VHH binders against FYVE, RhoGEF and PH domain-containing protein tag-77 (tag-77). Designs and how they scored, part 7

Target 1, 198 residues: FYVE, RhoGEF and PH domain-containing protein tag-77 (tag-77), of Caenorhabditis elegans (x5lx76r375to572)
Amino acid sequence: KLHYAAVEFLKVQNNYVQYLKEMAVLYPEYMERFGKRVGRDLLASHNGHENVVLQIKKIMVQILPIHEMLLKEIDKVCSNWDSRYPNMSKTIGTFADFLKCCQPFLDNKADFLNKLLQLRNEDKEFDEATYMFETEVFKRGKKGAVIQQLDQVHQNFMRYKLLMLRYSEYLIDDCDEKEKAQEAIQKLENVTQAVNQK

## First folded at step 24 (VHH; from y01 with T97I)

Design z05
Fold by ESMFold2, last read:
Structure z05 (fold): chain B 198 residues (1-198), chain A 119 residues (1-119)
Amino acid sequence: as target 1 above (198 residues)
Amino acid sequence: DVQLVESGGGLVQPGGSLRLSCVASGFTFSDYAMGWVRQAPGKGLEWVSDIRYGGDTYYADSVEGRFAISRDNAKNTLYLQMNRLKPEDTAVYYCAIGWYPWEDTFDYAGQGTQVTVSS
């Protein structure tokens, strides 16, 4: 089931890249379109600060290209997969240090959460537009999904180690790939420790 | 390597309480979101609750206000306090790492503990 464990990286990464696009591109665009229809700028500054949707966009536009590159490399590994010569560990190990790109989002996550809650409570057209986005475009959750999915950044960041642990379970002992898997797992542990220390 | 062991289930009357525990090993427990899922007889898995990195908690509508999730990172233990239990809470309860309700999946789960609510 080594091949299934490798393909799981592709499924997870593809879903995460889609989430990043939804928050960086689709959500701001939806809010603009909805706003024009109702005669409002739903992305206008709020309480003297840039709108939270645009603040999130700025950070996710920096994260997205890194994860698109990782997706491309994972896809190459899976599309050329040969279980006699498993080779996912190098790709994950190479990208481990770049996964820290999530840090600016994590530093601001509580603030983003509070600002989204406040804006949705205070601006009923913003709230309705967000609800419509969640149900018509952003189809991964129920009401409130944008807020709850802010945790996806940290949870996906931590997920690579879990995926590597499962992948490593299916590798034969005392082979080069098993050693590379352990090295990648250690790099991921070091990177996650560095990020989780605020 | 990764291991989750649930305990604390049993038979309880409607209106009663139980406290479930889940002891974790093989990973850095404090770094991960943890959750509870359940499987009622003849049904699929249902998300019950999760506790995120940083301590925020979330609950399914069916248990909100009755159940409380918590963790003790020093003991690598996840808890579920279940109060005002109803017959419809009867299920096998599983502790999970990385239950992702937006993707309807998890990375690991334990073997479960049976909770039966019956007169």
Scores: ipSAE 0.539, ipTM 0.774, lowest interface PAE 2.0, mean pLDDT 88
Fold by ESMFold2, fold request of step 26:
Structure z05 (fold): chain B 198 residues (1-198), chain A 119 residues (1-119)
Amino acid sequence: as target 1 above (198 residues)
Amino acid sequence: DVQLVESGGGLVQPGGSLRLSCVASGFTFSDYAMGWVRQAPGKGLEWVSDIRYGGDTYYADSVEGRFAISRDNAKNTLYLQMNRLKPEDTAVYYCAIGWYPWEDTFDYAGQGTQVTVSS
């Protein structure tokens, strides 16, 4: 089931890239379009600070290209897959240090949560537009989904190590790919420890 | 390798309580979101609850107010306190690493523990 474990990287990465696009591109665009229809600037500054949706966008647009590149590399590995010569570990190991790109988002997540809750409570049109975005874009979306899914950034960051552990379980002991898998897992452990130490 | 072992299930009367435990090994337990899912006879898997990195907890509508998820990172153990149990809570309960509601999936689960609510 080595091939299935490799394909799981592609499924997970596709889903995460889609989430990043939803938050970096689709949400701000939706709020702008809804605002124009109702004669309001829903992305205007709030309490003297830049609107939280734009603050999130600024960070997510830095994260998205890195993960789009990783998606392309994972897709190449899966498209050319030959179980006799497994080769996912180098791709994951090469990208491990770049996964720290999530740090600025994680540092601000509590603030983003608070500002989103505050704005939704204080601005009925912002709240309605966000609710419509949640139900029209997010799968299984309901009121509050944008806030609850801010956790995706951290959860996905931690997920690569789990995927590597599963992939490594199906590799033959004492082969080159097993050694590279262990190196990638250690590198992911070091990176996650550095980010989680806060 | 990654291992999850559930315990604490059993037969209980409606209105009763049970506490499920899940002992984990093979990964850095404290770094991961953990959850409980259940499978009633004739049904698919249903998410019950999860606890996120940082300690926030979430519950399915059907159990909110009755169940409490918690974890002890020093003991690598996840808990589910189940109060005011109803016959519809009858299911096999699984401990899971990384319940991802946006994908309706998880990465690992244990063998499960049976909870039966009947009188």
Scores: ipSAE 0.454, ipTM 0.752, lowest interface PAE 2.6, mean pLDDT 87
Fold by OpenDDE, last read:
Structure z05 (fold): chain B 198 residues (1-198), chain A 119 residues (1-119)
Amino acid sequence: as target 1 above (198 residues)
Amino acid sequence: DVQLVESGGGLVQPGGSLRLSCVASGFTFSDYAMGWVRQAPGKGLEWVSDIRYGGDTYYADSVEGRFAISRDNAKNTLYLQMNRLKPEDTAVYYCAIGWYPWEDTFDYAGQGTQVTVSS
């Protein structure tokens, strides 16, 4: 169970990095390519403001490297895993200090959602392009997949604490790792509280 | 420890109503998106509804217009009002922390509560 919990971090982090890449790279590039094909800049400024896709990209590009780094660290921990000497807590605890990098995204997520919805409503070509991206990338044919993706980014931000809670449940009471886990959980709690209070 | 305890299930006739409750503990309830999933006999897990960050509510197509999700953060409780119930709504209903549609999974879920719709 403990090993499973540790591996779960890796799985989650892999997915999270993928989600971030989709928003940081795949979606913007898709829109750019789509625009070129149709002879229109779909990422042009809208209503005198930078295109929301590019705004999202900018933030995601800042976040992505940090999470990629974490992915590498988690992978190392899992690759060298010994249930007799569990050691995920240090990695997650350290990462908690960097998790604040997601704050700008979280602070602006609602605005991004609104802007995306508005843009899709006002620009049918943009809407179509986004829809094609949603269906092509997510392959679920559901409208609003991009918005859902943003929510997933937020949710996964919050997920670390829960993962650590689960991890901690499988640790032996009073062991060093459990203490470290508790510390990590507290750090994550502090970060999540700070985010939710805004 | 994280705990979710569902209640409110039962046997109802088609067209009837039920209200499910989920009491959460062991984590900061108000900080998390909460939702309901269900599993019918012989079927896989199906997402039903969730309240996401910002308070927005979402529903599966199969329950849209019939079910209503809500929460009381002061009571650490999640609710699901189910109206106009159909036999196909028969399932074990689980309260869940976080639904991940791309992964078809959740972070935590309770023991579930049985809902049976039958004439």
Scores: ipSAE 0.775, ipTM 0.893, lowest interface PAE 0.7, mean pLDDT 94
Fold by OpenDDE, look of step 24:
Structure z05 (fold): chain B 198 residues (1-198), chain A 119 residues (1-119)
Amino acid sequence: as target 1 above (198 residues)
Amino acid sequence: DVQLVESGGGLVQPGGSLRLSCVASGFTFSDYAMGWVRQAPGKGLEWVSDIRYGGDTYYADSVEGRFAISRDNAKNTLYLQMNRLKPEDTAVYYCAIGWYPWEDTFDYAGQGTQVTVSS
């Protein structure tokens, strides 16, 4: 079960990195391609401001490399896993210091949501393109998936603590890793509290 | 340990109402997006509703306009008001931390509460 918990980190991080790539790269590119097909720039400025998709992209591009780095580290831990010497806690604990990179996104999340909603309401071609992206890339039939998925950054931000809690449950009480896990959990708690208080 | 305990399920006639509750413990409840998922007989997990950061609420198309999600952070309790219930709403309902569409899963869920809608 402990090994399973460790592998869960890998799966979760891999999926999250994929999500980040989708929002940072695939969605903007999709919109660009769609726009070209219909003879419009769907990423043009809207209401005198930079297109919200590009605003999101800018922030996602900044946080993606950090999370890719974590993915690599988690993969190393899992690839060299020894249940006698579990060692995920150090990796996650260290990463906790870098989670603040998500702060700019989280601070602007509500604004992004509003802007995206507004843009979809005001620009039907943009809405259609986004809908097609949602169905083709996210494989979700429900309209608004992209908007709803913006919260995934926040959810995954908070998810590390939960993963560590679960991981810790499978550790022996008197092992060194248990203590390290507790430290990592506390560190994550501190980081998440700082973010959620804003 | 993280715990979620659902209650409020039962047998109800079509058109009836139920209110589900979920008491959370073992984590900072107010910091997390909470939601409901359900599993009907012979079917997979289906996302029902979320209440996310800032109080934003989201619903599956199948329940939109009929169900209402809410939370009381002081009581660490999540609620699901279910109105105009239909037979197709019959399922085990789970309180969940988070929902990840690409994984079709949640972080934690309770043991569930049975909701049966039948004449």
Scores: ipSAE 0.697, ipTM 0.860, lowest interface PAE 0.8, mean pLDDT 93
Fold by ESMFold2, fold request of step 26:
Structure z05 (fold): chain B 198 residues (1-198), chain A 119 residues (1-119)
Amino acid sequence: as target 1 above (198 residues)
Amino acid sequence: DVQLVESGGGLVQPGGSLRLSCVASGFTFSDYAMGWVRQAPGKGLEWVSDIRYGGDTYYADSVEGRFAISRDNAKNTLYLQMNRLKPEDTAVYYCAIGWYPWEDTFDYAGQGTQVTVSS
């Protein structure tokens, strides 16, 4: 059970890093290639401001390296795993404060959603290109996936506490790792409360 | 200690309605996305619906327009109103913390409540 709970951190983190790459790299690249085929710049400024796809890219590029570092540390913990000496809590506790790097995205999420909806309604080529990206490139893609999965940033941020709660439940009571798990959980609670106050 | 307790299942005729409830404890209910998944006899788990932190709701194509998910954060309770039930809705219905469509999975689920739609 303990090893499964530790490995779940790796599965979740790997999926999230992939999502960040899809939004930061693959989506803008797809829109450029599709635009070239149809003779349009699908990433051109809209209503006097930078295209929303590029605005999202800028923020995701800031989030991605933090989560890549966390992925590497989680992978190291799992690769060297010994259930007699569990040690995930220090890694999660060390990164807890850095997880609020999602705040700029969360502050702008409603605006990104509205701008994406507006572009998809007003620009047929943009809408078709996004649909094709959602179904051909984006993992678990279907119509509306780009917009629906903007929630992934906040949902992933909240998952670390859940993962720590499950991991802690399988630890031997009254041991060093259990104490470290409770410290990490408290840090995650403080960080999530601060972010959700917005 | 995270706990999810479903209720409200039962036997109903086609065209009938049921309202499922899920009482949650052991976590800050209002901060998390919640969902319903079901398992029909001999089949795998199927996502039914989820409600996000901000209140947005999503539904599987097979239930859209017939089912309505909602939550009462003051009572730590998730609901699923199921209308115009069909025999293919027969399943065990599980309340879950999250439904993560990008992973096709969730973090916690309850014990489930049986819904049977037959004559």
Scores: ipSAE 0.497, ipTM 0.774, lowest interface PAE 2.5, mean pLDDT 88

Design z05
Fold by ESMFold2, look of step 25:
Structure z05 (fold): chain B 198 residues (1-198), chain A 119 residues (1-119)
Amino acid sequence: as target 1 above (198 residues)
Amino acid sequence: DVQLVESGGGLVQPGGSLRLSCVASGFTFSDYAMGWVRQAPGKGLEWVSDIRYGGDTYYADSVEGRFAISRDNAKNTLYLQMNRLKPEDTAVYYCAIGWYPWEDTFDYAGQGTQVTVSS
């Protein structure tokens, strides 16, 4: 049970790092490639502003390295896992304060959503390219998945506390790891409260 | 402890309506996305609907227009209003914390409430 709870951190983090790469790297590159095939610059400025896909990329490239580091540390914990000496809490607690790196994205999410909706409505080739990206690269979505999944940033941010609560439930009482788990949960609560107040 | 208790299921004829409730405790209800999933006899879990942190709602194609998800954060309660029910809606309905459509999964679920649409 404890091992499955620890491995869930790895599964969740790997999926989230993949999402960050999809939005930071793969989506802009896909739009450039598709644009070349149809003779258009699908990432051109729109309404006097930088294209929203590039705006999202700029923020995601700041978030991605932090989560790649966390993934590496979680993978290390899971690869060396011994249920007699559980040790996930230190890793999560160490990274807790850094998880607020999502704040710039959250501050702009509503604007990104509106700009993406507007572009998809007004530019048929942008819309077609985004649909093809959703079906060929996301592999977990259908039409509208890019827009719908902008929520991933906030939802994943809230998820670490829930994962820690589940992990802590399987630890024996009055052990060092349980105390560290409670400390990590408190850090995550403080960080989520600070972020959600904005 | 995290607890989710579903209620409001029952037997209903095709075209009828039911309202499911899920009372939550043991966590800050208003901070989390919540969802409904269902399991028809002999089948796996199927996502039905979710409501996100900011209040946006999403539905599976098979229920959109007929079902409405809502929440009352003051009462720590999630709802699913189900209208124009069809035999295909027969399932155990589970309330879930943290429905994640990019993974087709959730973190916690209750014990479920049976909905039967027959004859």
Scores: ipSAE 0.365, ipTM 0.694, lowest interface PAE 3.4, mean pLDDT 86
Fold by ESMFold2, fold request of step 26:
Structure z05 (fold): chain B 198 residues (1-198), chain A 119 residues (1-119)
Amino acid sequence: as target 1 above (198 residues)
Amino acid sequence: DVQLVESGGGLVQPGGSLRLSCVASGFTFSDYAMGWVRQAPGKGLEWVSDIRYGGDTYYADSVEGRFAISRDNAKNTLYLQMNRLKPEDTAVYYCAIGWYPWEDTFDYAGQGTQVTVSS
């Protein structure tokens, strides 16, 4: 029903904010701690460039605050929820343009993937530390999770439109909230088209 | 409305092959990761395979090397080529939008197509 569709926004957003924190904070922190134990700087420059883990961190810290703000607003909507006065569409519509903040990550995703694979192949301690992070810290982690979940940025970006479509299906036809939902869906479509052209 | 329609299931002997198809509509197919999940009799849902935006593919250990996922974005169609089928592959196969390992879930699924592998 409508309430379950609205709560799904909160679940999805909370999980994504957790992922952003894992990659922006926990992974670099884990690599530093592991490195100190083995006498290595696992985040040292590689091939004349800043370590890929730090490059990912810098982009994720730009994305994270926007999604934390969205999480707070979704949480407010769900905490005050009354199905007689549904109001998720305004929040999603307001944030739609800001979701493009993922663009720098998406533009570099293939490069990050290649650099992570290369570094894991060439640096035994880096590979071991990443494996331990994947299995001991990363939510639902398994061997290879850091690399596989780089897709989470794009998949989450596309997910807001699907969530809005489901939410809209439970709204009464020809009501103000349904109109706002359709506007938010169109805005999300425009935003995703602009980002996905690359 | 989002629609996913699976086809291509049937009865097949062990060692045989099937090709599943899923025709999608109501969303921009090429923008989304797509996947296959299955449900064997009396068991829960099991992820089988997914194909990501950009074309990377992933497989469950139980099917890797035997199954191949692919997509034709121009036809809004997802495929699963299933080779060297085993009785353990018997299940209803569902086409799904997404695969989210951090949640072990997907957003939409179709009605499914039955695959039965039996002598």
Scores: ipSAE 0.527, ipTM 0.788, lowest interface PAE 2.2, mean pLDDT 89
Fold by OpenDDE, last read:
Structure z05 (fold): chain B 198 residues (1-198), chain A 119 residues (1-119)
Amino acid sequence: as target 1 above (198 residues)
Amino acid sequence: DVQLVESGGGLVQPGGSLRLSCVASGFTFSDYAMGWVRQAPGKGLEWVSDIRYGGDTYYADSVEGRFAISRDNAKNTLYLQMNRLKPEDTAVYYCAIGWYPWEDTFDYAGQGTQVTVSS
């Protein structure tokens, strides 16, 4: 069970990095290519502001490297795993100090959602392009997969504490790793609280 | 430990109503998006409804207009009001922390409560 919990971190982090890449690279590039095909810049400024897709891209590009680094660390921990000496807590605890990098995204998430909805409503070609991206890349038949992706990024931010709680449940009481796990959980809680207060 | 305890399920006739409750513990309830999922006999897990960050509510097409999700953070409780129930709503209903549509999973769920809609 403990090993399973450790491997779960790897699975989750792999998926999270993929989600970030989709928003940082795949979606913007898709829109750019689509625009070129139809002879229109779909990422042009809208209502006097930078295109929301590019705004999202900028934030995701900043977050992505940090999460990629975490992925590597988690992978190392899992590859060298010894259930007699569990050691995931240090990695997650250290990472908790870097989770603040997600603050700009979280602060602007609602705005991004609104802007995307507005843009899709006001620009039919943009909407069509986004829909094609959603169906081709996300394989979702429902409109709004891109918005859902933003929610997934937020949700995965919150997910670390829950993963650590589960991990901690499988640790022996009063062991060093359990203490470290509790410290990591507290750090994650502090970050979560700080984010939710805004 | 994280715990979710569902209640309120039962047997009802088509067109009837039920109100499900979920009491949460072991984590900061107010910090998380909460939702309901269900599993019918012989079928996979199906997302039903979420209260996401910001308080926005979302529903599956199959339950839209009939179900209403709400929460009381002071009581660490999630609710699902189910109206105009149909036989196809028959399932075990689970309170869940987070739904990940790309992964078809959740972080935590309770033991579930049985809802049976039958004449």
Scores: ipSAE 0.766, ipTM 0.889, lowest interface PAE 0.7, mean pLDDT 94
Fold by OpenDDE, look of step 25:
Structure z05 (fold): chain B 198 residues (1-198), chain A 119 residues (1-119)
Amino acid sequence: as target 1 above (198 residues)
Amino acid sequence: DVQLVESGGGLVQPGGSLRLSCVASGFTFSDYAMGWVRQAPGKGLEWVSDIRYGGDTYYADSVEGRFAISRDNAKNTLYLQMNRLKPEDTAVYYCAIGWYPWEDTFDYAGQGTQVTVSS
């Protein structure tokens, strides 16, 4: 069970990194290609502002490398896993210090949501392109998935604590890792509270 | 420890209504997206609805317009108002922390409450 919990970190992080890539790279590129086919720039400025897809891209591009680094570290821990000496807590605890990188996105999430909704309502070709992306490329839901899944950043942001709670439940009470896990959990709690109270 | 306790299930006739409740403990309830998933006999888990941190609500197509999710953060309680119930809504309903469509999973879920819609 402990090993399973450790591997769960890897799975979760891998999926999350994939999401970030989809939003940072695949979605914008898809829109660009679609636009070319229909003879218009779907990523053009809207209402005098930078296209929201590009705004999201800019932030995701900043978040992605940090989470990719975590993915590598988690993978390393899992690849070298010894149940006698579990050691996921240090990695997650250290990573907690970098979670603040998500703050810009979290601060603007509502705005991005509104802008995407508005753009999809006002631009039929944009809506169609996004729909096709959702159905053909984006493997994270149904119609409207792009908008609905904007919350993944926040969900995953908060998810690390839950993962650590579960991980900690499988640890022996008197082991060093248990203490480290509790420290990491507390650290994550502090970070998440700070972010959510903003 | 994280705990989710569902209640409110029961037997109802088609067209009837039920209100499910879920009391959460062991974590900061208000910080998390909460939702409902269900499992019908012989079927896999199906996402029903969730409410995000910002209060945005989402529904499965099968329940859209009939179900309403809400939360009371002061009471650490999640609700699901189910109206115009159909036999196909028969399932065990689970309160869940989060839902991840790409993983078809949640972080935590309760023991569930049985909802049976039958004439």
Scores: ipSAE 0.612, ipTM 0.824, lowest interface PAE 0.9, mean pLDDT 92

